# Designs tried in a protein design chat: VHH binders against o26223. Part 302

Target 1, 191 residues: o26223
Amino acid sequence: MKLLWTSQHIKVTVHIDGKVSKMDVLEAIKTRRSIRKYQDREVPEELIDKILDAAMCGPSAVDERPWHFIVVRNREMLEKIPEVHPYGAMVKDAPVAIIVCCDSSLEKIPGFWVQDCSIASQNILLAAHSLGLGAVWTGVYPLEDRVEGIRRLFSIPEHVIPFSVIPLGYPAENPGTRDLFDPDRIHLEKW
Below, E stands for the ipSAE of ESMFold2; O stands for the ipSAE of OpenDDE; V2 stands for 0.75 times the mean of E and O plus 0.25 times the DockQ between their complexes.

## First folded at step 21 (VHH)

Design Z2 (framework vhh_7nfr_2; at its last look DockQ between E and O 0.59; V2 from the best seeds 0.00; counts 0 for: pae E 3.8 > 2)
Fold by ESMFold2, look of step 21:
Structure Z2 (fold): chain B 191 residues (1-191), chain A 124 residues (1-124)
Amino acid sequence: as target 1 above (191 residues)
Amino acid sequence: QVQLQESGGGLVQPGGSLRLSCAASGFTFSRYDMSWVRQAPGEGREWVSYITYGGKDTWYADSVKGRFTIARDNVKNTLYLLMDSLKSDDTAVYYCARDAFDLYGEFDSPFDYWGQGTQVTVSS
């Protein structure tokens, strides 16, 4: 007899649903690639909701959860991103982009927000991949020109720091899987 | 079409200085990050320095930090590399490259356009 964790308040045997839609979690991690070419196909809001839910599932320093997300679908705005972010070809061709931001007023331990927003950004990439989408993490922070440019374009207040821009859509390319495991990076007991 | 043309290379003695220039055309130069990359004979390419499109952020390889200065003039569409305290292992062909660099992308090559290169030779 197996019981799944449900919304009802039952604290019995927890059966973790480990099945990602079409792939196992380790497979998703190993096969995710940066995707910069997208099909001419709209991404449903339901998928964006699932991706952002996943983004917020990551750990953060002392559970501070400093992240905010700007979802950009407007073509005029997407086409302006390349003016302040050099790698605009994929952004202007993407049906949607997510901007990951830090609200510094939510920090409980200063300086750990970079790790927090990095975790959220990586979760966006993995969730998109698991849903059949392709994405790429384009860096904003700590490049001052990019931070200032994105802040201006989206009217982001001074206490909020844009961290990354993640365009996404149904992939129109397949760069293949890479074998990156390197045993020399593993140290037993000490350096 | 995109074109990058390096100049300013040459023969210089150890401890000397040199200024490389890269003239850009065929694109809006002020909207792109730029790099210098070098290649010594028989060796792979080595990233040297990077500058953001507005010039506010610069980075250097450890091998040149404190000796080289990257700069850009967005009015003249020109990228520069000022090289001081040159030594023999700085001998290489130096390339101006337009970054396709999105920081965390998995590029096989982080640059989408390259110049022809200019030879720098540091010897007596």
Scores: ipSAE 0.294, ipTM 0.682, lowest interface PAE 3.8, mean pLDDT 87
Fold by OpenDDE, look of step 21:
Structure Z2 (fold): chain B 191 residues (1-191), chain A 124 residues (1-124)
Amino acid sequence: as target 1 above (191 residues)
Amino acid sequence: QVQLQESGGGLVQPGGSLRLSCAASGFTFSRYDMSWVRQAPGEGREWVSYITYGGKDTWYADSVKGRFTIARDNVKNTLYLLMDSLKSDDTAVYYCARDAFDLYGEFDSPFDYWGQGTQVTVSS
């Protein structure tokens, strides 16, 4: 069965006039795509601040909020990330990347930090999209080579675990939208 | 140009062993995760095994777990698949593939480059 990807061109009309058109939350979720090509354009600090604010608004186990964020703009460092992250090739082309980390010393219940950092990472993606930026989630944890590579590259202490690398920029591609709804994954009252 | 060349396939009896090799060139081998994929006649492609670029993490399909071992030599730019306790169901063309799978990506294929494959036939 050839899943016909009907590329409905959702015209994200980025109104040029500095008014960030407020995207509806459902629209943001449904229209978000991984973006791996970026314009040669800097991302304003104000947008990064908004994204990081959103990243910290998610729930966490017993409100432990174990997340930390490394904002990387240095070109040399961005270019080094692909050396320790095989799927991070696009990071070298992004004007900025956010590394989501867990401070294990803040963890109250073991193991839930993965959920916490996942929520933070997803909020980064959604916030970026709503602001007219493109982003992609590149996984670091739990692969030891990637964890150690990023740790070494950014001098991350042993009690802090790098979780994801998220490059961001103005999008230079439009992958379209996907219909991912699957009713077979929905069970009523019982399995 | 990226090149992957598999070798080591052949005919073996059930319970036998083979060692596959994949010679990589045209890219920095030590910076890429690698996989073995196989395709049996009339069947789709099956992901067999995965190894991270540094070799610290490995993954195996349930069908080969405990029997196959993936390894790599980054100095020799070579990927290996040690296959023990071979079964008739292991009969397939085995491909070396450069891993492009983004765990949270939206790609149609988790691999960007493939070798030509090497035939493995397990028969009495």
Scores: ipSAE 0.465, ipTM 0.774, lowest interface PAE 0.9, mean pLDDT 90
ESMFold2 (binder alone), look of step 21: mean pLDDT 80; pTM 0.807

Design Z20 (framework vhh_7nfr_2; at its last look DockQ between E and O 0.39; V2 from the best seeds 0.00; counts 0 for: pae E 5.7 > 2)
Fold by ESMFold2, look of step 21:
Structure Z20 (fold): chain B 191 residues (1-191), chain A 124 residues (1-124)
Amino acid sequence: as target 1 above (191 residues)
Amino acid sequence: QVQLQESGGGLVQPGGSLRLSCAASGFTFSRYDMSWVRQAPGEGREWVSYITYGGKDTWYADSVKGRFTIARDNVKNTLYLLMDSLKSDDTAVYYCARDAFDLHSEHGSPFDYWGQGTQVTVSS
């Protein structure tokens, strides 16, 4: 008798509405799009918790984990974001937004918090997508006007740096997938 | 209606200077980031410079760094481009564009409104 081993593809497993959802991680990465139109439908706190759990699973420089997250559901606050963020007009139409911040007192290596918070922000986008939500990363840092505007609006202390504002909700648009692979960007052994 | 009107172009010798202006109306100018974009004859449009809505952050294409200065006056609703040390390669139609600099999105077109442009010609 020969023992035959099947090769298994490891899939990321997530819960949606009490059911396990299986989406291949490469599929999630390739099909995620920025979503700027949302249904008039609340996003359950459970899904936000799962998204933030995923955000905090990202690697960080020397495991410094400098991130903090502000979850914004208040309609008045969401409607004020476009006043200080020109690219954030769709935030007023989202049921919820997540502000990704750096607490500079947690830095262990100067200047790597941008990479750290970028990783957390991308994980938010992927996790939202895998849960049937749409999101978009709207840039705050390093634009001083946007950083100061968001800091004032949300009473963010001086040592905490708002990095991105990510509105999210059930999508009301489908921009489709894109084929962006470009082999000319790949260099073997040397430039 | 959004309107952007450029002015200040002209014929200049190499090494000369010009100041371009863009009068904005039909929207709350102080809430929008702005850019200058140029197009040489027979070429595609090239981004030149960007300024945030409050004027605190500016960016320049490598081809113009150290020679061009972008500025804005939110009281007069006017965008400016001060061009020094002009070269023949700067010959182009210069457009004022309303911009939303999206740092981390696959949003490919950052401009939703353009002016008619003003011609800058650098010739000896």
Scores: ipSAE 0.149, ipTM 0.599, lowest interface PAE 5.7, mean pLDDT 86
Fold by OpenDDE, look of step 21:
Structure Z20 (fold): chain B 191 residues (1-191), chain A 124 residues (1-124)
Amino acid sequence: as target 1 above (191 residues)
Amino acid sequence: QVQLQESGGGLVQPGGSLRLSCAASGFTFSRYDMSWVRQAPGEGREWVSYITYGGKDTWYADSVKGRFTIARDNVKNTLYLLMDSLKSDDTAVYYCARDAFDLHSEHGSPFDYWGQGTQVTVSS
């Protein structure tokens, strides 16, 4: 009995008429995948603005909002990122990347900036997906070589910490969906 | 062509020390994170140690922490593993591996190139 794995084609109905169909938030979360292959197609500035707006809507510790964003479209710079980020090879093929940073001078409570920037990074991924784009989170912090590499490459001041590099583009792959639910990770009332 | 060649393995007594080397060629060594992986007879591959491309960050498996030291010389294109206080359980083939830039090519493997390995035997 040949189990025909019916590849459920997630019909991303890109409605041609410019109306981005509103993706349900649970659908966005469940269907989001890391995308590392991109079409040779530019991402409109309007979409980047929407993504950045979403990135800034997350909570932060005591509302410190320590995040900054570098939007990179320059081909030369995109091609240099893999030189200081070994897991960032796909960045050279993306039309745009967002570098999420923390301004440590804005931090009110030590250490929570990692959570804040993580929330911002995840919102970027979800927003991109909901808009029909593909993206991937490439970690920079806490690896010192990557932090310093990105810092030097983009002339980031010492009090600002690069956290993640997120390439974005129209997807040229479909990894499918995953079921990551694990009931063994759920504890009721006590461990 | 990317090449990794391990050396320095051998027979040692428990409590002894070895230094493994991995000679890298065919790529820009200083741009890649590197790891040591070992495989004991009848067992799966075990990640032993990791080092970033600039050598500023290192990681060790709990089984070797405090005993092994990973290092690299980017001028010599060489990766090292200093092994102290060796135990019988450290007996394995030791591989140097290059961390992959593109994880798509190998479904789930963090490495794209491996050496042939060097045998380490710890026995009284």
Scores: ipSAE 0.466, ipTM 0.775, lowest interface PAE 0.9, mean pLDDT 90
ESMFold2 (binder alone), look of step 21: mean pLDDT 81; pTM 0.812

Design Z21 (framework vhh_7nfr_2; at its last look DockQ between E and O 0.84; V2 from the best seeds 0.00; counts 0 for: pae E 7.0 > 2)
Fold by OpenDDE, look of step 21:
Structure Z21 (fold): chain B 191 residues (1-191), chain A 124 residues (1-124)
Amino acid sequence: as target 1 above (191 residues)
Amino acid sequence: QVQLQESGGGLVQPGGSLRLSCAASGFTFSRYDMSWVRQAPGEGREWVSYITYGGKDTWYADSVKGRFTIARDNVKNTLYLLMDSLKSDDTAVYYCARDAFDIYSEHGSPFDYWGQGTQVTVSS
């Protein structure tokens, strides 16, 4: 019995007629994948604004909101990122990247900025996906070579910590969906 | 063509030391994170150690922590593994591997290129 893995092609029907079909939040979370191949197509500024708005809607420790965002469209700069990020090769092929940073001067409780910037980064990924874009989280912090490399490239001050680099674009790949649910990771009332 | 070539393996007594080398060619070595991976007979591949492209950050498996030291020379395009206080359980083929994917890669294997390996045998 050949189990025909019917690859359910989730037809993301990008309706061309400007109506961004509202993706359900659970659908966005479950169907989101890392996208590392992009079309030769520009991302409108309007979409970036929506993504950045979403990035700032997450909670933060004591509402400290320590995040800053560098939007990079310059081709030369995008091409330099792989020089300091070993796994950032796809960044050179993306029309735009967002660098998520923490301003440590805004931190009220030490250490929670990592959670704050993670929430912001995840919201970027989800928002991008819901808008028909592909994105991938490339880690920067806490690896010192990457942190210093990105800081140097973008003249980021010492009190600001680059956290992640997220290239975005219209997807040129479809990696499919995966089920990551693991009931063994769920404990009721006690461990 | 990307090439990785391990050397420095051999037979040593328990408590002995070895230094492994990996010669890299065919790519810009200084732009890639690198790892050592080992495989003991009948066992799966075990991640041993990791080093960032600039050498500022290192990681060690718990089994080798405090005994092994990973290092690199980007001028010589060479990766090193200094192994001290060797144990019988360290007996394996040791591979140098180029890291291909980030920590969030969603891929099964984080490596794209491997050497042929070098045999390390720890025996009395």
Scores: ipSAE 0.488, ipTM 0.797, lowest interface PAE 0.9, mean pLDDT 90
Fold by ESMFold2, look of step 21:
Structure Z21 (fold): chain B 191 residues (1-191), chain A 124 residues (1-124)
Amino acid sequence: as target 1 above (191 residues)
Amino acid sequence: QVQLQESGGGLVQPGGSLRLSCAASGFTFSRYDMSWVRQAPGEGREWVSYITYGGKDTWYADSVKGRFTIARDNVKNTLYLLMDSLKSDDTAVYYCARDAFDIYSEHGSPFDYWGQGTQVTVSS
């Protein structure tokens, strides 16, 4: 495997035999890219377990933790997602997808579940990246067509709200690094 | 062979109404989100309205909200823009566009196919 090298003042991300060494959090956030092309390679259940463990580590409103996750590996189900989610076409090419859901019966404070599930979704992306996987967040909520379609496809009950569909797998592309810092977005003391 | 064909434009007085149509062919229309985009003379293209593939979710630019209505007929493979209370600054070529944009996507282009456009002129 190719080793990535840089100056002595920058941490090195090392990819050895499909494993990723411990990555600095800031590097993970800055280097994570949406990945829509995947190798024809299974993702071990062990890695999915680690990703979902990370997903549940985020803060939530009043510690309500309203999230549920559906792990989809069945090829026929993955291939049906684009029928109800047109921007999830890459999902049919992924070895696995995670559907992040809100169980509204777990809400303790109404209306904060969107933030809670957004936190879990971003943690999935970062955890996947740290494990040498690529992923992309495809939006479901709040688009009624997408919510209704995913709910019917996966038999999700009415009190459970599908929030996002996140296909993931070993990457078959490298979009490179972006530099998005914009100091004009920073306001000191007042707006 | 994706094709989008707009029609229904014309000359209209201020305060008038028009209905634009966009006939879609060469793809499964009911699987794609759609937009209307307009271009005034000498200006860039301005997004006008958006509708999801099933028609349940719609959005409008602030400049047209409350006056324009986007609709679709997935049986006839047709996108519509119902334009009421037209003003002189609505004068533009109106385009039907197939949306390719994922709201969390890092891709730059919002649309992958466009029609040839239909002229709407609001004058005197």
Scores: ipSAE 0.020, ipTM 0.492, lowest interface PAE 7.0, mean pLDDT 85
ESMFold2 (binder alone), look of step 21: mean pLDDT 81; pTM 0.818

Design Z22 (framework vhh_7nfr_2; at its last look DockQ between E and O 0.68; V2 from the best seeds 0.00; counts 0 for: pae E 4.3 > 2)
Fold by ESMFold2, look of step 21:
Structure Z22 (fold): chain B 191 residues (1-191), chain A 124 residues (1-124)
Amino acid sequence: as target 1 above (191 residues)
Amino acid sequence: QVQLQESGGGLVQPGGSLRLSCAASGFTFSRYDMSWVRQAPGEGREWVSYITYGGKDTWYADSVKGRFTIARDNVKNTLYLLMDSLKSDDTAVYYCARDAFDVYSEHGSPFDYWGQGTQVTVSS
């Protein structure tokens, strides 16, 4: 049993039966799809807290943990994202978006922050899916136009690099599961 | 009604140069990433190069890297491809394409609008 709380929570959450009620990790990985259509329904703060907790559980190069997260719920800000992110049109219809950022002052090994923030971003997608939400990773880094646009829109300082924008909400579509296993990509002992 | 109109193709000798243009209308050109795509006879479509909506980021297929330059003029709503050191393998119809999907797309075609194409033929 794990006791969960932060200064942002209105109550302590205690979990007793997670195995029966929750998705197996391999099932979550295999069934997660990019979701771009959302119900007109708010996402509770408690679910966002769980998702960000999961994001921060990822490994990072020499434990540098370079990530920061901007949680965006403001309608006017969500509506402005497509102005600086051509493929973020679905963000205006999402109840919330998470911007994954690297604070370069936290880097201990130059350049590994991309892997670190990619791990955090994927954990957000998986955690959202396991909680009954849908999400999509929209790319920002390494496209300078997108990095500059998002930095300007959210007043992100120069030493902080926006990596991804992840809109999420209760899904209003079901694109189905894809079978992507390809044994030709598996090499034993050598290429 | 999005419209893309290519021009500047033609017949050139190996080692020659061409500049392709693509005039865009019917949408806010400066808000969209753009690509050049080519199709040689008997082949599928091959992505050639990509440029972000502000023009700051460019990418090239390995087959053209160092020889081709993509550029855009967001005031004139025009996309360009400067082709240098042309080879016979560059013979193709070249298409201007509007990029419709993010890099991490799980969807099919990344392009939603295409021009009619302009023929480039490299031969003596």
Scores: ipSAE 0.189, ipTM 0.611, lowest interface PAE 4.3, mean pLDDT 87
Fold by OpenDDE, look of step 21:
Structure Z22 (fold): chain B 191 residues (1-191), chain A 124 residues (1-124)
Amino acid sequence: as target 1 above (191 residues)
Amino acid sequence: QVQLQESGGGLVQPGGSLRLSCAASGFTFSRYDMSWVRQAPGEGREWVSYITYGGKDTWYADSVKGRFTIARDNVKNTLYLLMDSLKSDDTAVYYCARDAFDVYSEHGSPFDYWGQGTQVTVSS
């Protein structure tokens, strides 16, 4: 019995007619995948603005909002990122990358900035996906070589900590969807 | 072509020490994180140790923590594993692996290249 894996082609109908089809939030979360191949196509500034707006809409500890964002379009700089990020090869092929950073001077409660920047990073991924873009989270913090490498490349001050590098572009791959639901990870009332 | 070649394995008594080396070629060694992985007979592959490309961060499996030390020489394109206080349970083939580790990779293998391995046998 040949189990024909019917690859349900989730037709992301990118309606060409400028109307950003509103993707349902649950759909965005469930269908989002890491995208590491991009078309040779520029990402409009308007889309980046929307993504950054979304990145700043997440909660933060005591509303500290410690995040900063470096938008990188310069080809030379994009090509240098893989030199300090071992799994950042796809960044050189992306038309744009966002570096999420924490300004430690804005931190009110120590340690929560990691959660804050994670929320911001995830919102970037979801927003990108909902807009028909592909993106991937490449980890920087807490690996010191990567943190220092990115800091040096972009002249980031010592009190600012680079957290993640997120390349973005129109997707040139479709990895499909995953079902990650695991009922064994759910505990009712007690462990 | 990417090449990794392990050496330094052998027979050693319990409590003894060995130093493994991995010679890397065919790529810019200083730009890649590296790992040691071992496989004991009848067992699966076990991640042993990890080091970042600049050598600033290291990780050890609990089974080897405090006994093994990972190091690298980026000028010599060489990865090292210093193994002290060896135990019978450390008997395995030890592999050098180029790390393709992405914490958000969403795919199975954290490594893209492996050496042929070097045998380490700890026996009285």
Scores: ipSAE 0.577, ipTM 0.830, lowest interface PAE 0.7, mean pLDDT 90
ESMFold2 (binder alone), look of step 21: mean pLDDT 80; pTM 0.811

Design Z23 (framework vhh_7nfr_2; at its last look DockQ between E and O 0.55; V2 from the best seeds 0.00; counts 0 for: pae E 5.0 > 2)
Fold by OpenDDE, look of step 21:
Structure Z23 (fold): chain B 191 residues (1-191), chain A 124 residues (1-124)
Amino acid sequence: as target 1 above (191 residues)
Amino acid sequence: QVQLQESGGGLVQPGGSLRLSCAASGFTFSRYDMSWVRQAPGEGREWVSYITYGGKDTWYADSVKGRFTIARDNVKNTLYLLMDSLKSDDTAVYYCARDAFDFYSEHGSPFDYWGQGTQVTVSS
């Protein structure tokens, strides 16, 4: 069954008083879309702090919390990211990007850091959406050229692994919503 | 203007070898991941091979793994596909494509530019 893309308009209600209406968690998850076009508008530091707080609230293997975050606002640096990240073209148009990294020295169980950083990255996307921002997950790990490119560009130590680059901004597009539910992917009691 | 031009296709016997080339122009070749895609008659497009912009990572479809090798020369702005142990099932038009793939993309096409293709025919 070809899942028909139903375009539902994401109503992000930004109140005139600058208060973002609270979105419930299921609504945030279901209505979140990758946003690659941004307004020429700065993102307040307060919102970035909220997003980073959310990024650190996810679980991690044996509570290892291996994640680090680089917040990038410098225009020159944002413009350089596409040079080492082929799908990072939109980063140059974003007012801010978050680079999610793993400090391997904090890893307690090998390999789980990928899950940990994925959870952190997803929380960034959800938090951004709930706050009226658009964001997109651009993969860095495990592609060696991208990992090394980002490491070099931001002088990241060898024991720290860049995982994802997430540009953020006020959205200048509305791609609608998708229905991704697939009952064929659900197995009861056994495969 | 972005241009991709494939060459090196032809008729070959089963078990034979070919080397395809793709000449790239109109963009900074060394900054883009690249792919080979093929289309057999009556079939859909099949992703064949992928290479990162620096050439450090490569990917192969299971159907060509161990037989094909993707490579690139960023100084010459050229993408290559070395095809060994060719089979009749490898008969297709082979396209060079600039990779715009977002691994977390919600959009359909992983490529933004294509060449015109080069015909590869494997027949006894």
Scores: ipSAE 0.493, ipTM 0.795, lowest interface PAE 0.9, mean pLDDT 90
Fold by ESMFold2, look of step 21:
Structure Z23 (fold): chain B 191 residues (1-191), chain A 124 residues (1-124)
Amino acid sequence: as target 1 above (191 residues)
Amino acid sequence: QVQLQESGGGLVQPGGSLRLSCAASGFTFSRYDMSWVRQAPGEGREWVSYITYGGKDTWYADSVKGRFTIARDNVKNTLYLLMDSLKSDDTAVYYCARDAFDFYSEHGSPFDYWGQGTQVTVSS
């Protein structure tokens, strides 16, 4: 990132190598796909910060914001996730993963944390996509085997519930988009 | 290399019981969630039951809930389906299937390998 600046008599504009990019929100939602293959390329910390900022922008039940996030970049830890999460095999190949957790001590209305953490998880997927990254939501909660395994692996305390593991990186695949709109799922005024 | 071999099918009267087995080889069985899937004559494949890799979580189709029990033995690399109170509608070929994708998949079938199946016939 470079700042544009001027002096009092001479104006100097620095054009940064890069392109102004903008993705329409509806385009992001429509074109986001689960990405399970990643380039051998680091994800800058700045992008992770933006993704987590987006994750925390979601609504939550009575504004309880029960979420916590574990950012995992350590290769040994990433390689251990598939041992406790059979469908997280792509995590070992990702440069980074985000574990979305609920701190139950922050709940104001019991049980709505699942919706809250789902919103945060989806925002992570969309934000990653808008930044040129690919991600996939791998399910942890409510499967006891996965919850127990992830909690032990990352030393997550008992009052904190791991919800999802989201590996991400620059995509090495393009599965394309699908037209999923189904008017038969829309009911006017009543079922 | 992945192999799933079902056994234990047969002919049984309505109200009877059967135990199906599925021997797994060519992969680390204890690392994979597993399902039973069945196909009745002239029908598509119907998911029957699911068990997580450690055996702590199980799910059943509504049509078999309360009558069937899924289990696994990760020492013997074997998946089981205990079938009680069998009905004629349970007549099908039963397949052991390995789950391939998480529940949040945007792609087709969640199963990447299944066996040749074992016939279960429920008739008088």
Scores: ipSAE 0.100, ipTM 0.555, lowest interface PAE 5.0, mean pLDDT 86
ESMFold2 (binder alone), look of step 21: mean pLDDT 81; pTM 0.818

